# VHH binders against N-glycosylase/DNA lyase OGG1 (OGG1), part 5

Target 1, 365 residues: N-glycosylase/DNA lyase OGG1 (OGG1), of Arabidopsis thaliana (Mouse-ear cress) (q9fny7)
Amino acid sequence: MKRPRPTSQPSISSTVKPPLSPPVTPILKQKLHRTGTPKWFPLKLTHTELTLPLTFPTGQTFRWKKTGAIQYSGTIGPHLVSLRQRPGDDAVSYCVHCSTSPKSAELALLDFLNAEISLAELWSDFSKKDPRFGELARHLRGARVLRQDPLECLIQFLCSSNNNIARITKMVDFVSSLGLHLGDIDGFEFHQFPSLDRLSRVSEEEFRKAGFGYRAKYITGTVNALQAKPGGGNEWLLSLRKVELQEAVAALCTLPGVGPKVAACIALFSLDQHSAIPVDTHVWQIATNYLLPDLAGAKLTPKLHGRVAEAFVSKYGEYAGWAQTLLFIAELPAQKTLLQSFSQPINKLDESAEVNETSCDTLKP

## First folded at step 3 (VHH)

Design s53 (from s48 with S104F; framework vhh_7pa5_2)
Fold by ESMFold2-Fast, scan of step 3:
Structure s53 (fold): chain B 365 residues (1-365), chain A 123 residues (1-123)
Amino acid sequence: as target 1 above (365 residues)
Amino acid sequence: QVQLVESGGGMVQPGGSLRLSCAASGFTFSSYDMSWVRRAPGKGPEWVSTISGSGGDTMYADSVKGRFTISRDNAKNTLYLQMNSLKPEDTALYYCAKEGYYDFSDYEPFDYWGQGTQVTVSS
């Protein structure tokens, strides 16, 4: 089921007519209001609906930064926001550092968080369909799929092909820096994501010099393809929210550098395609452990790729991509460490304490 | 078997220089991007620099840009990090890392890394 959006997208949603002149960088005329010491407000999302460490540092976005021990910050269109979740707090809190309107920022944030989708209801449904899911996901209940701007999502995942998170993050930071600067938090610079017009003025050579390698050709090619779309590239991407998954994936795969796995990531994280399954070696390992044990130890092939996606959808339904995402997060080293901490008895935690450094130092001199 | 062996660390005064080396074996070195990653006491790993398999492309963390230079000798299967204008904040265990495939996760992005070499910058 697809629900109405809680807010309008911060990206331009008007039908863009083909320009009659050479591409130009749009002059930003929107009035931004910056707050030096922003006030924190509650979001009506409990820890079972949103847990920040289970949602943001999980590879679905590279534009959000950990800006404190319990704080994550990022931009949604013209809005620079922070989220924090104190140990023991049920609800998440947010603040707005830069925005066109505080009301617009809150609505954009709720839309970005897919707040209309009940994670508790999905978690319950998945657990009924697979009791193993209920046990594994007990400590992952706040892990949710974000609803990103499709252009931002597309460019981020074009950077992801045959790459590591540190390099993806530096490439995404380079692209982000081409947009309007909104503010700095904890030493990180935050920018509104650049427009298609701004991106079209960066040459393949400039991306290569910035360390993009072969991805430079794919990014410039995709930007050019999007600019050629009738009604504009942003509108074309947004239209894929209204079609079936197979049609959305096929459309995305026409773009340079977008293969089936990258298309599934874009579809799941930005196009309301909740049954999209990005299949890679880790998802293959999860599938053979949980859904297709007869195939354990076999090599992933194109035919088996499709079979994995079908198995997830058959098991978990319309929101199979969310179930897959939660199972995948459970396998991450950081989350395994967190899960282990929840299962340790009190006396075992005491035994895990490090040797007192002060005691060692007092014995030496 | 993939092996990465770092060397060249030591103690140096602020403003000094060190050159780290990483001897690689067990894989086709020139086919893989290579990185330097460091871990300061009480902190998680911080990516420092990456060099492409051919050596044609390099990237640096902002904290080291202009001071450190990554390079490689594919004939010798060796990765280097030239560290100049060293600061106390550069004190860390430095690791050589073989780039891994990105697969949709916030996990260790490297297929393999070595045991590390200690760099201490103090007066």
Scores: ipSAE 0.005, ipTM 0.264, lowest interface PAE 10.2, mean pLDDT 79

Design s54 (from s48 with S104L E108S; framework vhh_7pa5_2)
Fold by ESMFold2-Fast, scan of step 3:
Structure s54 (fold): chain B 365 residues (1-365), chain A 123 residues (1-123)
Amino acid sequence: as target 1 above (365 residues)
Amino acid sequence: QVQLVESGGGMVQPGGSLRLSCAASGFTFSSYDMSWVRRAPGKGPEWVSTISGSGGDTMYADSVKGRFTISRDNAKNTLYLQMNSLKPEDTALYYCAKEGYYDLSDYSPFDYWGQGTQVTVSS
């Protein structure tokens, strides 16, 4: 652990801004309670509000692990939790392996899942605006956008640039291991995400040795930039939840290694910017199929990136990023495989019928 | 036109060694991460190792860590894989692959694949 510093309050900005919730000073010595045999509790989210394979592992987070056939586990601050959907259960169930308190873990989990946002109401609205969305969404219910910690989200997406999932996962696992160990589940180690101060003590050379390549400079540069922010880097990132999307994206793009696409990911997945549209080749294919058919077969250019974002927002409104997320998930190989195998239940196949091609460790030529 | 040509495969006994090479042309070799991917009999493709454009950074699949070493010679536009302590499970067709841009997608992580070179580990 790091030593406590003398309390100092730098006088920074006196500009009038909307009242922000007071920053919660992290209690470095908060006692953790580990549970040997955790009880499972129902989460008040039906399969139409949350389906685990459509929410984890869809590229919005790399810190949650599949720890069973129907189970995913991860950390939210000091809380180590698992989620599962049992055959025959309408609701998702959760358990708490390690936490500061059971009530704090429950509240953190509901916040992380954006549980106050009704997915059924959003889908009803999207389906009225686009009947094709309604048809697709009928088979892909419960694809939910998460509400992640902004620092944790930022570092994960700095690892994602010009990279493949296997390498991203190893990089994110390395960063995660720098934080407080909370427990082990199904052979995976789980850690509280490291503090900005902890990250600032990791050299560029250490990241390079861990295989980060050119991303090592971006991560250390971003950590340094955040530490230089008035009021602290965490507070600066959280303040972007209360500004307009254009301002949030512009602010994020001042950080080393953050381009418009990475900024849109951070904005959508951690900053309550529900109309943010990360544009890559998949989103371009979706856009030309669904919104901009006259551009089908054209090459994606920087000028066309803005047109794609505008088309989604024009069609789906202030939650356009959530609509985009479902359309994106439908195009992932795993989901296409599930849709193609709808009449052939995968859970009834023996080992010799397993499809290795859909594994994250196996790639199609 | 991108071209990747693998060589160096062959038959070897368990515990033996082989060195694979990949000759690259048609692109600025030093600007791209390069990977080795293998396909075992009756199985899908499996990622083995990646090396950064500069050669300064490497990553390995857990199944080959400590046994395989990836390297590159940017002056010769050539990628290498040194395979030590070979096991029967390493029997596969080995492909050289050029990495592309993959931000938030499990879209094909490789723009181009070579023809492959066969490695057979048998007593």
Scores: ipSAE 0.000, ipTM 0.267, lowest interface PAE 10.9, mean pLDDT 79

Design s6 (from a10 with S103P; framework vhh_7ubx_2)
Fold by ESMFold2-Fast, scan of step 3:
Structure s6 (fold): chain B 365 residues (1-365), chain A 122 residues (1-122)
Amino acid sequence: as target 1 above (365 residues)
Amino acid sequence: QVQLVESGGGLVQPGGSLRLSCAASGFTFSSYDMTWVRQAPGKGPEWIATIGTAGDTMRDDSTKGRFTISRDNAKNTLYLQMTSLKPEDTALYYCAKEGYYDPSDYEPFDYRGPGTQVTVSS
């Protein structure tokens, strides 16, 4: 279920060695090199495989920042990188601002982007199973699921419960600032995500003073629980990549503040659990309209989460979480506005509608 | 029974100021974080600021220079001081207990008030 499809982009770097996101070496032992004027290199991921505005500002991560009109920047372990995608370019480009080595940064970035998984092949399969998916995929190409560090992902989604993206981002920025400073880009400060040991030295009161509210207790409780794991908390989290989805979710739900939705987010975005379905009201509406019409008009409950997940997996297969992610993105206000402007009648067209029609067009393959 | 009642909204010219209040009852106000949220016509809810039990704050970057959240535990009241108001600040403003109520969350835990309308126009 969690195995990648056999065929990936041929130009993606080798996976012959162990996974690119190994257990993190303690930050104090790293030799970091800063690049004053970094060179840009192609990643050989076309807009069909990766579209930055459909991947980074979509709520699957809160640590990546829009650092230019066409640029996003973030950290992966000790590597500070930027991605850019110019209109009309057939490929995404990257540069490395700070790293232990340029090759390590490249490999970490490709791993982080799930580059071995062909988005074009998944979209083709999903489009055959659901014509609506095909229509949305035509306009929302390159909406990619990331492969994040599990500790980093876990802490981010502990901040997400009963919360909005702007406040989550503020909380995640505070946590990030506890790690090693790697550099500044476009007025944003970037840090390597703090180690479990570093996080264990921050009190619940300190998180509360930083505005975390009741989530302060969940973060400190989860850090304590992870430190108590035999073999270490990072290793325990990584081990969940090797178990079945149900076991991974059950294990995550033992942590303070982790419910089914949060567990599904962590599983999908960091634990190679490609069939995990984070269910919110929008996903519930999609499910009841098309997959479970007998539940239309009912309120989503935690007990019904599993039934929605089963319906998505039944329709889309092993990578149902990737299909769900695109359907969710289509429901975000920005994307809905673009899709609505695309469908505007010509007989009501004015200068604003002309601009909106242009804005609705995606880069063609 | 938890109850939150907002007041202080109204029609204001661009560049003007308003002070919103949220009167809380039915719970131990001093023990909970309190949040201000706004919702403009045709848009989803937008977080403004949260204030913790000790008066610590977390604020949205786009408004933190113009809006100040504060609380008076003796009066069980939450405040939002708004300055240099712009037409884009036009929205229904409401307060929430223990953080923001996200209608997309399938396990909503917090209460929010009915809101107070702020209209900024010339």
Scores: ipSAE 0.140, ipTM 0.582, lowest interface PAE 6.3, mean pLDDT 81

Design s7 (from a10 with S103W; framework vhh_7ubx_2)
Fold by ESMFold2-Fast, scan of step 3:
Structure s7 (fold): chain B 365 residues (1-365), chain A 122 residues (1-122)
Amino acid sequence: as target 1 above (365 residues)
Amino acid sequence: QVQLVESGGGLVQPGGSLRLSCAASGFTFSSYDMTWVRQAPGKGPEWIATIGTAGDTMRDDSTKGRFTISRDNAKNTLYLQMTSLKPEDTALYYCAKEGYYDWSDYEPFDYRGPGTQVTVSS
């Protein structure tokens, strides 16, 4: 399958150039409503569809904060929301701190969580294709790929290149602070992500003074490149949701600071490119151990990135990026320790013996 | 071969000051962001500060009022000036060249040296 060639810029056949100034249209004002003590509502996603510790602190976003022992908070456009998942609760709960409307916030949250994609159906399919995946899926249910705004995702992953999580988080917080303040939760400040126009008014020097290093040039260069796009930068990014993965990655790689790995992250996490495979050292180890054993012990090269992606897609299909994400999460230190504990012999009392020992028929004052 | 050698640590009393140094060799020092990281026994590594090629800095909020990162490209040396030291600052301090970060990597620091021990005790 091939995508048709993009249409060229509209030709102006008129003898005269465009008018001196376009007409100004009054900006439609969005009204924000802030809630002092928001109520919690159940979300339609069960534990098997969404597990917060397997979704938010996994490096696919840096704008969501752990705002409690079981709570994560972040912004989606003009909506400031919190999610919580109590031990023993099947469903995730949410609340809305600031929004244009409660219904708008709910719809934006479900969209952000890729809620129309059944994680249970994907895991079932992957488990049929790979029994090893099935074993991991039993212990890592609810590891979900998010559907982020493409501009927000792009800027975050420009910050991530050759960097540590603490510094990435501080850089992303700086960028976020350029947008509209929506509220504070557990000592964290939350902002609507700045518009492309707002970002275009921040100089390279300002980013450098904020500690962005060489990434300051890439961010300002990318913002400038997006502003130069016919039809607008946001529209150009969104159009990449409708092209083939190879075309989306090639388009993203024209932006300053976007290499193949960063492009694959943006494609997977914001552009509905579910077969995108961000290849890092961990993904390389997974690939050589399980899919490409002939390459075990070899050094990852740019030429091998494509071969790794092909191997994942060949095994897992159109949603290979979601399968890769679970396999990657299984290699993270916290999850590796948990998975290793499942390899030990389990000494168990059966449920009836435990209930009998706690029986109220036993005399206790 | 990339080498980083930290020095300047030692025993210091609370409220005291120390200046840590990191001597770099084997790469073009002026072309890389440089970082200070610390690790206390039984704890994970904690990022302190990074200095870019143009002298721009980013610092952890818990230490930025007391710690200052700087560099001397002519000497291929990175510095950390520490003031108002507290017992909680007791740790092994590492110099690191900016490393490759994977989108979920917990150990993004590359070419870190053997470290220099800082002990804050009376």
Scores: ipSAE 0.040, ipTM 0.489, lowest interface PAE 7.9, mean pLDDT 81

Design s8 (from a10 with S103D; framework vhh_7ubx_2)
Fold by ESMFold2-Fast, scan of step 3:
Structure s8 (fold): chain B 365 residues (1-365), chain A 122 residues (1-122)
Amino acid sequence: as target 1 above (365 residues)
Amino acid sequence: QVQLVESGGGLVQPGGSLRLSCAASGFTFSSYDMTWVRQAPGKGPEWIATIGTAGDTMRDDSTKGRFTISRDNAKNTLYLQMTSLKPEDTALYYCAKEGYYDDSDYEPFDYRGPGTQVTVSS
């Protein structure tokens, strides 16, 4: 097929990042307090509400690190915190390494963990709607959806497009390093996520030199688009928490490099859009195996993305994105191996003898 | 008409060295990030390294001490220099072009080449 001819001259860096900047007025630095030997405190979240290995290394964030055998660490704004979860403990414990105040760190952590949403109540509802979900939920308790800062979430998922977790993590680490250093734990460096202003001072070429490839232009383009928003880019992003999902997704898709999948990730993980369904290759496999078997073997298209999202929402309701997250985690290699260990092997001949295993028969008494 | 042709694979002893090449045609090679990916029998694809248009590299931590990615824009060729090879390095090695993708493209890499087999004995 014929290739489109360029209609307009490409924008040069100086049109989005002027060569001469106006004088910058210095702002006061946050008053940070570092704790040499942090005390551990219990969270109000039990193992059924939060299980660290089912929440942090699952692709919803790339800024949290496994900093011990039972410990994960990360930053929330100016707060550097660790979470630990011992086998047999009912509650998760936390400590604060660096913060503006211990109370603000606690409140930020509970907000980040969506602590006001009862996972047990959601699973009870999902299990009533889908017995298959109930069986998986027995083995994957505490797979919680996080409530991230929208700018931080947006930049992370711009790095995720057509990419692998190892490379995404390196890109996110580079962006994180542009922010204020808060501390080091178990050989990892932790930074407050950079401000929109700080990000606006990094050129496309700098991101390209850091290995971002074509994503460099989308990150710088998105930063520029956010700076152009009336009332400020952070405030514009936060306003999307108050609109309907369709409006939030449409708004996000106006940003450079944000398509439907990336928009759904941002909506689910940072904008309180609990029915958002980010459809990637794994979610497509889940959907065609569990909800839409007639589409098995078909190529995923933007139209089919909408159909998959509708199927999940129809099955699981208002919090369908949380149900989808657990089903996605169940397909990760580590969890898949564990789940298989709980099941009796079924002979191929016995499987072939089974008449019909379709999900539509689940409602049949 | 993008074409990527990998070569340089073969049977090698543990501790040996091997240099893979990827000959590119049908596009402006110097304008694209280039990536090496491998797939071992029964496993999914594993990213090794990417080299950008400016020559800067991003590498997987598990192999970066033993594997070096490089490019020769005058020859439209991508290289992977492998040292201290181990049995677990046995895999089919693919050369991939990174380019513009939309959100409906769920393939992590543009696999245009057939790959080159690396087998480390024992």
Scores: ipSAE 0.021, ipTM 0.468, lowest interface PAE 8.3, mean pLDDT 80

Design s9 (from a10 with D102E; framework vhh_7ubx_2)
Fold by ESMFold2-Fast, scan of step 3:
Structure s9 (fold): chain B 365 residues (1-365), chain A 122 residues (1-122)
Amino acid sequence: as target 1 above (365 residues)
Amino acid sequence: QVQLVESGGGLVQPGGSLRLSCAASGFTFSSYDMTWVRQAPGKGPEWIATIGTAGDTMRDDSTKGRFTISRDNAKNTLYLQMTSLKPEDTALYYCAKEGYYESSDYEPFDYRGPGTQVTVSS
């Protein structure tokens, strides 16, 4: 079940006033309640619909931390939450550490998890379209695509370009620390993601001193470009949920530091663009092995990026980005090790087909 | 043509110190961020540290108390000073050039040198 695009809400306010120091900002009206000993509640998602190690440490977000052997924690707006999957439990459980209200936190969490989309139905559809996918998906059934805030997603993926996960995480932690502190769990500090206004007050030099390198210029440039958008940068980003993928990608690529891969990540992970295909080295290898064998050994170009995206959409349909995400996760070293530990016949897995086609590692990690 | 050549590796005793060098050519060294990465046998690449054009640094928390990254733009050379070395530091150490995002969108790999082997053993 595809999640429909949200309808526009009309602007409820506001005209330009003479300059006046705001005595109270909207953020100062936010009533946060911290819970000393959070209670755990069941979430309406089984292990088939959500598996935490296949969803959070996979490079679609860098703001969620492993805060226990079976636990992940992160923030969604003003809500600090934890998720856990206990061995033998059928459903994922959650708790709320800090929030404006428990009901608001639950609704935000279900939205963030794309809970309206049935992963079982998608995997069944993909398995019918590609029987090889079906065998791989037996062990990766809970690999879910998240629905992140677009500003938060955009800044995270500006940090990701030509970068490694450890440094991306450190950069994202720096940006996160600019927002309101919500709490600490298992030695990690958790913050509400900073507003566009708060981000605009950080200079390029400050980001450079924090170790962002050339990305400092692109982050500050993108923040500036968003502030210049008619109706506001947040509203402009959210409006991209209502346009076609090609238009959303073209719009994102006008932002400093956003190329086609970064745009596809933002579109897939925050803009309800379920057919967006971020093409990196793993996805290129998958595409040339299974969808476009004539291109095996060739280098990736802008035209070939588009052709790879078209091949995935042709094979998997409207939710091709979700199929691509599972195939990408399967190529991560931790997941390859996990698949081997299930003692499955390797000749039924993507990696066994890949080994049969090459005698060496071709641009794989 | 971008060329990166690492040196300074070798066999060292636990608790010892070692200084790695990376000689860069084929590009304007002072205009790029530079990175040290290591890879132990049977493991994926692990980021150690990056140094920016202004000398600003970002380091992995697990090694930042023992490893220091630095650069000499006049010599087109990147350094990694390693102290209090442990057996777990045994790896092939690589120097890497950071690229601009536009290039990396289609060719996502930055150039890495051939590496220099560090072995920490008695």
Scores: ipSAE 0.179, ipTM 0.594, lowest interface PAE 5.7, mean pLDDT 81

